# Miniprotein binders against BTB/POZ domain-containing protein 19 (BTBD19), part 5

Target 1, 291 residues: BTB/POZ domain-containing protein 19 (BTBD19), of Homo sapiens (Human) (c9jj37)
Amino acid sequence: MEPLGLVVHGKAEPFSAALRSLVNNPRYSDVCFVVGQERQEVFAHRCLLACRCNFFQRLLGTEPGPGVPSPVVLSTVPTEAFLAVLEFLYTNSVKLYRHSVLEVLTAAVEYGLEELRELCLQFVVKVLDVDLVCEALQVAVTFGLGQLQERCVAFIEAHSQEALRTRGFLELSAAALLPLLRSDKLCVDEAELVRAARSWARVGAAVLERPVAEVAAPVVKELRLALLAPAELSALEEQNRQEPLIPVEQIVEAWKCHALRRGDEARGAPCRRRRGTLPREHHRFLDLSFK

## First folded at step 29 (miniprotein)

Design T21F (from P2T with W21F)
Fold by OpenDDE base, fold request of step 30:
Structure T21F (fold): chain B 291 residues (1-291), chain A 81 residues (1-81)
Amino acid sequence: as target 1 above (291 residues)
Amino acid sequence: STIVFIRIWAWKHSPERIIAFAWEMAREYAEEGYEIWIRIYGGSPDMLREILEALKELLEKAGLKVEVEIKDGTIYIEARE
């Protein structure tokens, strides 16, 4: 009979505090990381990393090679986020900040740290504001974080005008912008949304070194041009001649909606109003079936 | 082997710039005897394929053994001597 042992627990705080003292401590360290663009040296302990995270187990391998161990390089990881990951791995706790939580979340996803991911997700939702939401949406879309994506879209729906004016909005990928442009609940008029999409595409064109129309191609189909008045469509056509954004065929389809006085939902042009759509005279003819 | 880990956001740069950046960094560290791990997040399937094929070719031409995968819109590359 194995002697009946009783599991007893010490105080968690002193234990965690002791382990926290090892974070970025060269004492007893057997691995060095070079982290971020600044190439900051971060000292760690292989055994602690490997036992807590499969990613680090693979990254570090079994034995340090012979000689002076070369540092592990995390070239594009922000140092602050990596230190937060270490804090969590060592102590099972982490201090999260609004300015860095998305980087910590990214690292948690990247390293397969499910508990840290969940903690970050909870924190992001709690501190979500107009300046953070687009970046949070980008992370959510990139990593398939469906609940966060839904929360970000819902937040932007409630704060549409402010969100569309943020730097974060201009830095969205096409994949992250698509859920926004598909929303019937955006609190902006379609003319403003077209302007925002143009601004977004201009930034993307510069960053991606591609024509504005090419950058916009994945998302422009979600613009509901049929909601624009004839004068606004004419102005858009003129702007589009000077700076191509939207395929001519899509503008032609919007004109057909005006001519037919029927929102032909069957032809795939979304004629549904958004929450922020300003009334126009021709909207009385659009079968705006709020299904 | 010591590893260099490279994360790249695909929507922040052109495919050409991504390839150039990843290759320059990979080459530098490969010459130092590092194993190269690259993760590229986001981008269209076509863009990711283009980037992957180009990087694979470059890394293989450098004499590295390359393992590649595209999963859930992410490129995974591991390259070693």
Scores: ipSAE 0.737, ipTM 0.919, lowest interface PAE 0.5, mean pLDDT 92
Fold by ESMFold2, look of step 29:
Structure T21F (fold): chain B 291 residues (1-291), chain A 81 residues (1-81)
Amino acid sequence: as target 1 above (291 residues)
Amino acid sequence: STIVFIRIWAWKHSPERIIAFAWEMAREYAEEGYEIWIRIYGGSPDMLREILEALKELLEKAGLKVEVEIKDGTIYIEARE
């Protein structure tokens, strides 16, 4: 009978603690990173990075260059998030914080660290709140993280007015805003949603250096103008004259819906109610067409 | 050679600013012998195409060998000597 070997294990905690002591430690370091806008130097160990991460294996190569190597530059990752990545690579453990977890998640996606990504996702959903949710939604849309996107949208649907007033909302990309505007479960009235969209487009116009109407073009069709009362449509026309936001044709279609008093005869003017839609006199005609 | 990794969020800047920033940073590091890795996330398909074509042209005019790809709304550029 052939002899059998047995795998035995030492205690994991002292092993991890020893490796943790090497995070950003110049002792035995053979690579230096310059990280983020502050251009902080971070010392690291090629063997640990390359063995644990294919992205770093590619980035660092198999052998150091001749002489004293120049630092590797990682232009925008914050130092705290990069150190969290190193901690995970060195110890298979990481302490996550609400203030940095979205940046750690971003780095995990960029570096192809599947387990760290999943751990960050679990943490984000536990700490999600009104002030974080739009930034989390943006990350989810940017990287195609469907489960996080669904959780963020559901959270915003339950806290709609608060969420739409945050800085995070104003800074969303058009792609991230679309899932919100398409939702029938949004707890905000359409008149207020139009105002939120205008505020969003104004911020985007400043950032992108483009006219408000151009920034809004990808999303304005999702505004359900037929739900607005005639006085509200008239006010919107006055606002649109001063600062164009919505194509005149879309406003015209909403007026046609009112004039014909039948929602099914409107063209390009959606008339489906949202959870937060406040009633108006003309809604009785629209609801008859969508049962 | 060593690497500079440049990440840009496309929805936070005009295409002109993205092109200028990425080019200025890439040129500076290329002159020091760095290999340039650029990822530009987000933005409309038309915006991404405009950015990619401009950056590829600038990097090639600078004498670099450029590999480019657009995948899932992200521009990937690697440029080396």
Scores: ipSAE 0.755, ipTM 0.926, lowest interface PAE 1.0, mean pLDDT 89
Fold by OpenDDE base, last read:
Structure T21F (fold): chain B 291 residues (1-291), chain A 81 residues (1-81)
Amino acid sequence: as target 1 above (291 residues)
Amino acid sequence: STIVFIRIWAWKHSPERIIAFAWEMAREYAEEGYEIWIRIYGGSPDMLREILEALKELLEKAGLKVEVEIKDGTIYIEARE
């Protein structure tokens, strides 16, 4: 009788626990990472990293020269996120936290860890709140994470007033802000959006060391100035003279909408209401239908 | 050679500051014999091109062999002796 071999499986938990004990353990370690701005030393095992991740295979593929191996430097990677990556690589599990999940997600994308990326995405969506959503949106836009982007936009649509008042909103890139300003479903009035955009542009101007109007230029076209009342437009013009934010031409187009009693999106004057648009007298002349 | 990996978020700083930061760090580690990997995320296409060209020039002037790519709104730079 030919010996019939049977594949049998041990318990996964003891196996993963044993490997977990090697995370950041210098014992049997053959590589050291210097991680983050604090330059934290993190010990790892080349064979485990290389077999689980192509990024690390490339990173570690150079034969260590003779002598004390120089540390691999991850100069701008948060240590907590890197440790989470190691935990996942060693154990196929990770403990995720709301405060660090976006950094872990970033690392997962950066290192090509598709399964970890998916786990992070699921977790982000689960723990999404007003304080996290803008940062999550930024990550989503940056890495082309379409589903996360959609979820973040939808969340902001539902919590628009609160989201626009967050620090995260002020720290958005123009590219991340654009999807928000394009939304017909934002639950805020256009006058509030203009104020929020101004605040955003002011922060950006300080950070980027550029004029407010220059920072705002990519996004201001998405402001629907034709929804503003004549008095609000006049006030905006005066404010814009003192602090340039919006091109004068765009304000002029809004005035044309008032004069002509029609919206003309084709001419650069979007007149579609948002979900949060407050009614004004002139809106009766605008096509405010949601497509 | 050991690698230094540098991630930069392009929307948090001016192009000039990004270039300066990346160059300073790259130079420091290049002098130590490191291979330099730089990834820059989240800039406009024009900004990323500007940054890439500037960094490439600086790294090449330093005598490094530089490989560069812009893919999916991300700068990839690898530089070595």
Scores: ipSAE 0.741, ipTM 0.921, lowest interface PAE 0.5, mean pLDDT 92
Fold by OpenDDE base, last read:
Structure T21F (fold): chain B 291 residues (1-291), chain A 81 residues (1-81)
Amino acid sequence: as target 1 above (291 residues)
Amino acid sequence: STIVFIRIWAWKHSPERIIAFAWEMAREYAEEGYEIWIRIYGGSPDMLREILEALKELLEKAGLKVEVEIKDGTIYIEARE
């Protein structure tokens, strides 16, 4: 009978503390990273990186040739996020901060670190606020993080007026803005959404070096212009002549809704009220079923 | 060979600027003998195809062997001598 060995465990804290001391430590280091726009040197240990992460195994897989190893360059990765990744790889623990967690999450997704990704996701949900939520939504949409996306949308629904006034909102991609504009639960009036969409499109136009209307084209269809009063539609038309945002055909379709006194659900323009829609006289004729 | 890794967010810039930025960095490091890894996240499928085709052409004209993939709205490029 081979003696059944018993697995015994030492204390985790001293073990992790010892490994933590190697993070960004040139002692026994056999690889240097040049990280971020500031080109910060970060020292690491090939064996630890390669055994914990397939991305780094591939990245480091070539035997260093004879001589001083050339640094691996991570040109657009924030240094703080990379150091957090190293901490996790070395110690199986990481200190997360609100200001950097989305960059750590991005790195975790990028490097295929599933456990770190889950830890970051849990943390983001806990620390989610009006200033973080739009950037979190962008990350969620970009990487297909469905649960985070749902949480961000729900948070914005609850804090709609404040969220629409943030810098993060103005910096959303069209793909990230679409889930918001599709929400029936937004706590803002449609006139305010049109103003917010215009502001968003102006920022995007400057960044993408394209006309405002072109930047807005993917999202403007989600604006529910039929909810606007005739006076508001007239004002929108005049503003749209000065600064094109919305196709004229979409405004004409909103006028048809007024003339026909029917919300034609069939014609694809959502006439559904949002949670924050202010009542107007013509809304009594719109079959506004809240599902 | 040592690797340079370049991440780009596609929604933050025009396609032309993305191509110019990625190419400038890639060229600089290729001249130093680096293998180039580029990941571009986000953007429309059409925009990503445009960027990928342009970068592939530029890198190949520079004499690099280029491997490219578009997966789940992400461009993956690996280029080496």
Scores: ipSAE 0.732, ipTM 0.917, lowest interface PAE 0.5, mean pLDDT 92
Fold by ESMFold2, fold request of step 30:
Structure T21F (fold): chain B 291 residues (1-291), chain A 81 residues (1-81)
Amino acid sequence: as target 1 above (291 residues)
Amino acid sequence: STIVFIRIWAWKHSPERIIAFAWEMAREYAEEGYEIWIRIYGGSPDMLREILEALKELLEKAGLKVEVEIKDGTIYIEARE
């Protein structure tokens, strides 16, 4: 019979501190990364990366290449975010900051680091504010992070006016904008939402080098034009002639709702009020949701 | 082979600029013996098709063995000699 053994532990802090001292430290380094647009060199240790991360195990392989190895290039990860990843891999802990956490989260998803991803998600939720929320929503939609997406949408619903005026809003993808435009809880009147969508499409047109109408096409059906007063629809029609945004067919459907004095039951969502919808006389004829 | 990892946010660039940038980086590093890993996030189906077809053709014309996948709005490309 073998003697029973007992697992005993040394102090965690000195062990962690020793490993932390190796982050970006050329001592015993056997791999160099060139990261980000600045092409910053970062020194690292293959054994720590490969044993802690399958992405790096694939990327580095089991044996060094022949001769003096060329640096591994990671073209867009910022240095600060990459160093945070290394810190976590080396020490199982990391200090997160609001200014970099979305990039650390992105790296965690890309490298398959599930625990770091979860820690970053918890931190993002704690530091979420009006100036971060749209970028966080974009990350959530890009990587399918449903809980973060839900929290971002809820935050924007509670802070709609301010959030829609941020640069982060203007830079959203169409896919990230859709859940906002579909929300009945958005605290913005439809007239202002149309203006926000036009501003968004103008920025997208510039960066994508496409007409405003083409950029807006994936999202414009979510605008609820039947909620606009006739004078507002007329003004929209004039703006649309000079800078096309909304297909004429959609404007025609809104005019039909006014002419028939009833909502279009085949398209109930386009007539439904939002939390921020300002009252208009014709709303008494639409099919509105009740508590 | 040593890896170059190229990440591109599709909603921030025209398809033409994405293709040009990814190709230019891939060509330059492939000439230095690198294996090319590309991930392009956030594209519409039509945009992804355009980008994938162009990049696959360019990379194969350069003599690389190309593995491609589109999943959940993301293009994954690995190109090696």
Scores: ipSAE 0.743, ipTM 0.920, lowest interface PAE 1.0, mean pLDDT 89

Design T21F (from P2T with W21F)
Fold by ESMFold2, last read:
Structure T21F (fold): chain B 291 residues (1-291), chain A 81 residues (1-81)
Amino acid sequence: as target 1 above (291 residues)
Amino acid sequence: STIVFIRIWAWKHSPERIIAFAWEMAREYAEEGYEIWIRIYGGSPDMLREILEALKELLEKAGLKVEVEIKDGTIYIEARE
């Protein structure tokens, strides 16, 4: 038998401010994290983390270890992003910044914080620009964030020349590059796209310590060589001799399109023009669709 | 036991360097009594299988109980004493 009562509410802002004061505060703290490459210590409170986040509930367990507990190590999350996560867990609010939002988003995905994840996604879309978009695409592909991926691809399609010249483009994984190379809406001519792919593969070769051709193998079939003029194909063959990129069979198939004066219906996508495709005389003989 | 959480982006390193880095960190923290959680994101299926098999072997040789999984292009490893 419970007495009749009314739920009343105090003001939210002073309550949130009080909880914010506990973020990274060693007073009353019962867990310490060491985060990032600088191994920054961050103090936290187990009850708040565990009640707000199933990942931390599992990570921290129900009881402390024996003696003085060792710090939990989070090896690569930047301190700023981790503090943003803590602020959200403690106060249900956080200020997001363009420079750190992708790392906050990454942490939100890793820790299973679905609401923070969605808030970060909304913010990323709002602040998307040429210098951020490839890194955002990589995050989207890495974590299967389909809506963000679609927005990033659309942005790159609208700013193709500029986006393909960024450091972020050169650092994309093969999996993140594939959706771009498959797009009919890229505003880049195929000759330039081949050069961009070679630049991308060179960076990947240095990073992965593998030959350029091996790095390019997962993506190279998406290059539409039939769109190149014979002189351009000939130049590509010379470049390929110096630095192999494209399998000879793929170049041979492009030459067959020229020799037979028609496209290959089974290969329809490789012959299809993109929005940025510059015209060549032989295009009138290919079985291509326009967008 | 306390956790060390190690995150690696597979497309940013050769498989050999990923294995070496993850093993070195795991070994050092396991000697201090840590439970090791490793997530390696991205990479081709063959690359991920090579990395997982090598790390599992190294961790088990060090006497750890190892649970491994590959899901959606990500390696998940948990190793404990």
Scores: ipSAE 0.770, ipTM 0.926, lowest interface PAE 0.9, mean pLDDT 89
Fold by ESMFold2, last read:
Structure T21F (fold): chain B 291 residues (1-291), chain A 81 residues (1-81)
Amino acid sequence: as target 1 above (291 residues)
Amino acid sequence: STIVFIRIWAWKHSPERIIAFAWEMAREYAEEGYEIWIRIYGGSPDMLREILEALKELLEKAGLKVEVEIKDGTIYIEARE
C-alpha cells in the first residue's frame, strides 16, 4: 500500500508571474517561432508548449533536431494572438481584447486548446457589436461553433440594416451567408436584401475571379422574389440582363405568383415575409394559407 | 525536421491562386528542409477536391511524401522528405 501524504500548495500568483516572464523571452528558450505576415520572431520553451498542447507536442517532436535550430514558421497567425496563446499555455490565464479575440479563438481551435476556445467564445459574445458580428459569424461557421453562430445570427437579426452594410458582411463565405438569408427574422426588406446579395456577390466575384452568377449560385434561392412588387421584378430583370445574378427560372416563379395570385405554404420560404418585409399590395394573397 | 504551418481561407481566393500560393511557399520551405503543414479552410467540396489533387501532385513531383485529408470542409496536407 502506498503511504498517505499531504499535498500543499504555494501561492499561485507569484508562480504564474514567474512563468509569464518567460513568454517571448530568449532566456532558456529552445525554440523560435516566426509568426504572421510580419514574420516576427517569438521565443518559446518546448517543455511548456508540449506538456500543455498536443498540437505543439506533434509540431515540435519529442527531441530537438541536431545543429542550429531553424525557426518554426506559423505563416498567418498574428503575433498578438500567438503571444496570447503562449501566455495561456504558460500561466493558465490570459487577458482577452475585442480587437484580437477572434484570432486567439482561431488559434485555440487550430491548436486544439479546448479550454481557451471556450473562454474566447464567452468573451466574444460579451463584446459582440455591429462591426464584429459578421467576422464572428464567419469564424463560427468555419469551425462549426454552433453556439456562437446562433448568437451572431440573433444579433444580426436585431441589427440587420447596419450589419448588412459592413465590410464583414461583404466578405462572408457563401456558407456563412446562408443562415442569414434563411432567417424569417431578418429586419431587411427583400428589395434591399437583393441589392445586398448583389454587392456581396460582386466582392466575391472579384476575390474568387469568378462570374457574379457563379458566386451567388449557392445562396440565390434563399432570396424571396415573390415578395417584390412587379416594378421591382421588372427592374431586377433588367439588372440581371446587364449583370446576371439570379437564374431566370427563379424570376419566372415570382412572376407566376403575381399572375396566378397564389402564395401558399406549399411554396414555403420564397413567399414568406421577414420581420423587415415592407408591405406591398400583392402580399394580401400570399397570406392565404387557410383559404 | 522543422515545420512551416500554412493557413489559407478558401473563400478569400480563387482555387488557382490558392494552389499557386501554397505551392510557392511549400517549395521555398521544402528547399530549406522544412516539413510542410497546410490547412485550407472553407470552400465547396468540388473546389477543395480540385485544390487538394493539384497540390498533392505538385508536392509529390517535388519528391515529398504527402499525407492528405479533407474533413469538415478543411484540407489537411502534411508533406515531408
Scores: ipSAE 0.774, ipTM 0.929, lowest interface PAE 0.9, mean pLDDT 90
Fold by OpenDDE base, look of step 29:
Structure T21F (fold): chain B 291 residues (1-291), chain A 81 residues (1-81)
Amino acid sequence: as target 1 above (291 residues)
Amino acid sequence: STIVFIRIWAWKHSPERIIAFAWEMAREYAEEGYEIWIRIYGGSPDMLREILEALKELLEKAGLKVEVEIKDGTIYIEARE
């Protein structure tokens, strides 16, 4: 009979506190990281990193040459986020803050820290506000975090006017903006969405050093121009001549909807109302199935 | 070998700026004998291809062995002597 051992547990708190004392401590440290744009030195322990994280195992697994190990450089990682990652790796606990949680989440995804990722996701959802939501959406879309993406979209649907006025909105990628523009539940009028899309495209044009129309090309198809009144559509057409944003063909298709007094969803001209769509006279002729 | 890890958000910069930034940083550390790890997140498939091709060419011209992959909208580059 193999001797039945009994597993006994010590107190977790003193154990974690002791390990926490090693975070960024040069004592017994055998690796130094140079972190962030500020090039902050962060001291760590290879054995702790390697046993807790496969990314660090791979990163640190290269035998240090015979000399003083050159620091590992994490040039674009914020130091605060990296220290949070270390705290988690050393103690299995972390203090999360609203201002840095998305960077910690990004690091967790990047390093394959599934438990930390889940903790960050829970925290983000809890502290989600108008100022954070677009950045959270960007992270969610970038890393395929479907639940977070859904929560962000739902939040923006509920706070559409405020969210569209944030800096975070203007900094969204096309891929992150697309889920928003596809939503029937946005609480904004289509004229306002066109204005927001133009502002977004202008910022993108400056950042990406590309024409406004080129930046807007992947998303403008989701604008429901058929919802605009004839006067608004004419004004948009004139503005579009001065500053190209929307393909002329898409404007022509909107005019066809007016002329035919029907929407043609099958031809790529969505005429479905959004939750925030303001009523116009011609809407009575559009098959406005609000789901 | 010591590693430098470079993360870049593709939607925050033009392809030209991304290439320039990544190359300048990679060159600096390669001269010091570092292995270069680059991850570029986001961007259109065309943009990512453009960036990848340019960086690969630059790194190879510098005499580095380069491994590259585009997976799930992310560029992965590892370069070493």
Scores: ipSAE 0.670, ipTM 0.885, lowest interface PAE 0.6, mean pLDDT 91
Fold by ESMFold2, last read:
Structure T21F (fold): chain B 291 residues (1-291), chain A 81 residues (1-81)
Amino acid sequence: as target 1 above (291 residues)
Amino acid sequence: STIVFIRIWAWKHSPERIIAFAWEMAREYAEEGYEIWIRIYGGSPDMLREILEALKELLEKAGLKVEVEIKDGTIYIEARE
């Protein structure tokens, strides 16, 4: 039988405070990072990074180089987010803030820090608001964070008109916009949604250096044009001639719905109302069987 | 060798601009002896394939050993001498 021993513990706060004092501290530092677009220098300690993070173990290697070491470059991570990652690695704790948590989350995913990722996800959900939600949705879609994506979509469904007017909405990728346009729970009328989609596509056209129609192509089929009144469809056709957004075939199908009184069953989701759909006279005919 | 880590959001730039930016960054740091790690997130499969093929060709013509992968909608490139 082995001799009995007792694990004893010192106080956690002084231990953490000592390690926290080494964050971005050149004392005993053996690696320098240059981070972000401003290329700020951040001093760090290889042993702490490598033992706590496999990404940094790969990135730093096993031995310091001889002579004057070149700094490691992390081209886009903001300094504040990187310092938060270092604090977590050094002390197993970090204070998260609404203004930086999405960048810390991004870094946690990129560096393979599973616990920090989960802590950031919990915090994002707690601080979610109309001004953060589209950026959070983009992060969720980019990294396949399904639970965060569901929470963001639900938030946008509850605050649809405000969310669609944000800069974050205009900067969404097509992949992030699709879950929103597929939702029956959006509290916005289709005429306004078409206008929001055009605004989104214009921003994308400038950024991607592509025609508006090409930017919008992945998402436009999700616009439910059959819900628009004839005057709204006419206005859309006029706008489409000046700045093409929606394929003519999709507009033709909407006109066929009006002219022939074809029902929703023939076209499925494109005729289905959303929570925010304002009533139009022809909507009562969308439920009739296709003839 | 020392690493430069380059992250690009694909939906924020044209494929041509992504290729040009990533190549210019990679060339500059490779001349200083850096190993190049690139991650490009969030593009369509066709766009990502176009970007990857162009960057791989440019980096290999510059004499670098290039490892490439597309996984879960993300391009991963590692280039070293």
Scores: ipSAE 0.763, ipTM 0.927, lowest interface PAE 1.0, mean pLDDT 89
Fold by OpenDDE base, fold request of step 30:
Formats: structure tokens, C-alpha cells, sequence
Structure T21F (fold): chain B 291 residues (1-291), chain A 81 residues (1-81)
């Protein structure tokens, strides 16, 4: 008769507290990390990292040879996010904060920590606000987090004017901005979207060291210039001569919509109203159906 | 060999600055005997190809064995002696 063993469990709290005491503790540590731009030293235990995470198993390899081990360098990872990852790996728990959760989420994706990723995603959705949403959208687009992307777009649709005025909006990649500019549900007028796109492109031009028009080229096609009044189009043309943003051909296509008094969906210029589009006299001739 | 891991956000810098930054860091740590891991996130497909080709050439010219991959809009580079 094989001896029937019974699995028994100790208290989880004392166990997790004991392991938590080892986070960034040099006692019994066999690996040091140099983390972030400030090159902060963080002490860890190879066996705990390797058994919980395949990324660290690969990163750390075999046991250190004799002598002072050379530190593993995580040169561009924020220290706070790395410490949160260690807390989770050691204790199976983590305290998440609004100011750092996107960096913890990024680290979780990067290290293949699926459970931590899911916990971060749930927390981000719960604490989502106007100041966080554009940064969350950027992370979602970068890592293909489709559900988070949809939630961020929906939040921006509900808080469009405030979201477009944030620093996070100005720091979006072209790929992250495109889903916003494609939305029929944005609660802003097209003239305001053109101004926001110009501000975004100016920041991008400085950061990327490229002309404003080149930075804007991937996204400007999503601007619905046919929704602008003739006086607004004339003002846009004059501004565009001084500071190129939009291809002249796209402005000419908007003028053709005015001249023909029809929305020509066949030519790729959407004449669809957005939720926040302010009424103008010529809109009675455009196909303004909400999809 | 000890590893240096470098994350770069491609939309925050020009291709030229990304290449320069990644190369300077890689060179410094390679001279110390580190294996180099680079991940570059974001950017257009053309920009990512440009960056990848330039970094591969620089790292190979330095005498490193280089493995590269572009997957889901991300550059993965591993370089070692």
C-alpha cells in the first residue's frame, strides 16, 4: 500500500512576509542588478527568480562561478517597477500605484509574467483617468493589448476635450494616435482635432528631429477636413503655407466636397460627422450618418 | 557571461539617436565582456529595418556574433563575443 500522503498548508501571511524580507536584501543574495539610469543596486536570489520566471532563468543562466559576480544590468528599466516585479515574484502579491502601474505592466509584458500582466491590466482599468489614459493607450498599442486599447479609446471618447490637452496626448506615437483619429465617437469638433494634431506634430518634430509635415504624414489622412467651413479651410490653407502640416491635395479634396455639395466616400475623404462635430451650414449636404 | 538588457522606445527619438545610443551602450558593455540584449519598441516598419541593419553592421564590425529578429513591431537583438 503506497503511503497515503495528505497535503497540508501553513499560514500564507507569515510565509509571504518572510519572503518579502528578502526583496532587495543582500543577505543570502547571489545576484546583484544595476537598474535604471541612476544605476541603483538591487539584490536578489537566483533560485527564486529562475523558478518563477523564464526570462530570468535565461538571463541568469547557471550558478555564478567563484569570485565577485558581475552585476546584471537593466539599463533603462525604472527601479520602482523592477522592485514591484521582485515583490510579486517573491510573495505572489504586489502593491500597485497609479503613478507606476504602466511601468510595472511594461515589465510584466517584457518578462513574460502573465499573471502580473493581468493584475496590472485590471488595476489600470480601475484607476483610469484623463492624465493616465493616453500613456495607457500607448502601452496597449505597443504591446498589442487589444482590450486595454478599446477601453482607453472609449474613455477618451467620453473625455475628449480634456484628454487632448494632456501631456500624454502630445507624447503619443503615430500608431497610438491613429485609433483616436479614426473614431466617429470623439466628442470634439474637427477644427479642434486639427489644432490638437498640429500641437502633437510640433512636439514630435522636435523629439524626432524631422519636419512637422513628415511627422504628421501617417495621421493627417484621418482628419476630416470636409467638415470645416469655407472660412476655416481658407484659414487652414494660409497656416499650412507658413507651417506645412497637411498635404495640399487633401485640402483641395475638401474644397471639392464644398463645390460638389456631396460627400464622396468613394475618394477616401470621410465626410462622416463625429459625436462632437459642431453644426455648420454645408453639413446638410454631407453624409453625416453615424455608423 | 553577464548580460546587459537595453529597452528603447523608438517613437521618442530619431533613428540616428537610437542607433547612436544603442551602439554607445553596447560598445561600453561589450568591452567589459557583457552579452548585449536590446529590445526596441514601436516605430514604422521602415524605421525599424533601418535601425536593425545599422546596429547589426556596427555590432558585427566590432567582432560580435549577432542574432536579430523583428516580431510584432519589436526589434530583438542579442550580441556576444
Amino acid sequence: as target 1 above (291 residues)
Amino acid sequence: STIVFIRIWAWKHSPERIIAFAWEMAREYAEEGYEIWIRIYGGSPDMLREILEALKELLEKAGLKVEVEIKDGTIYIEARE
Scores: ipSAE 0.738, ipTM 0.918, lowest interface PAE 0.5, mean pLDDT 92

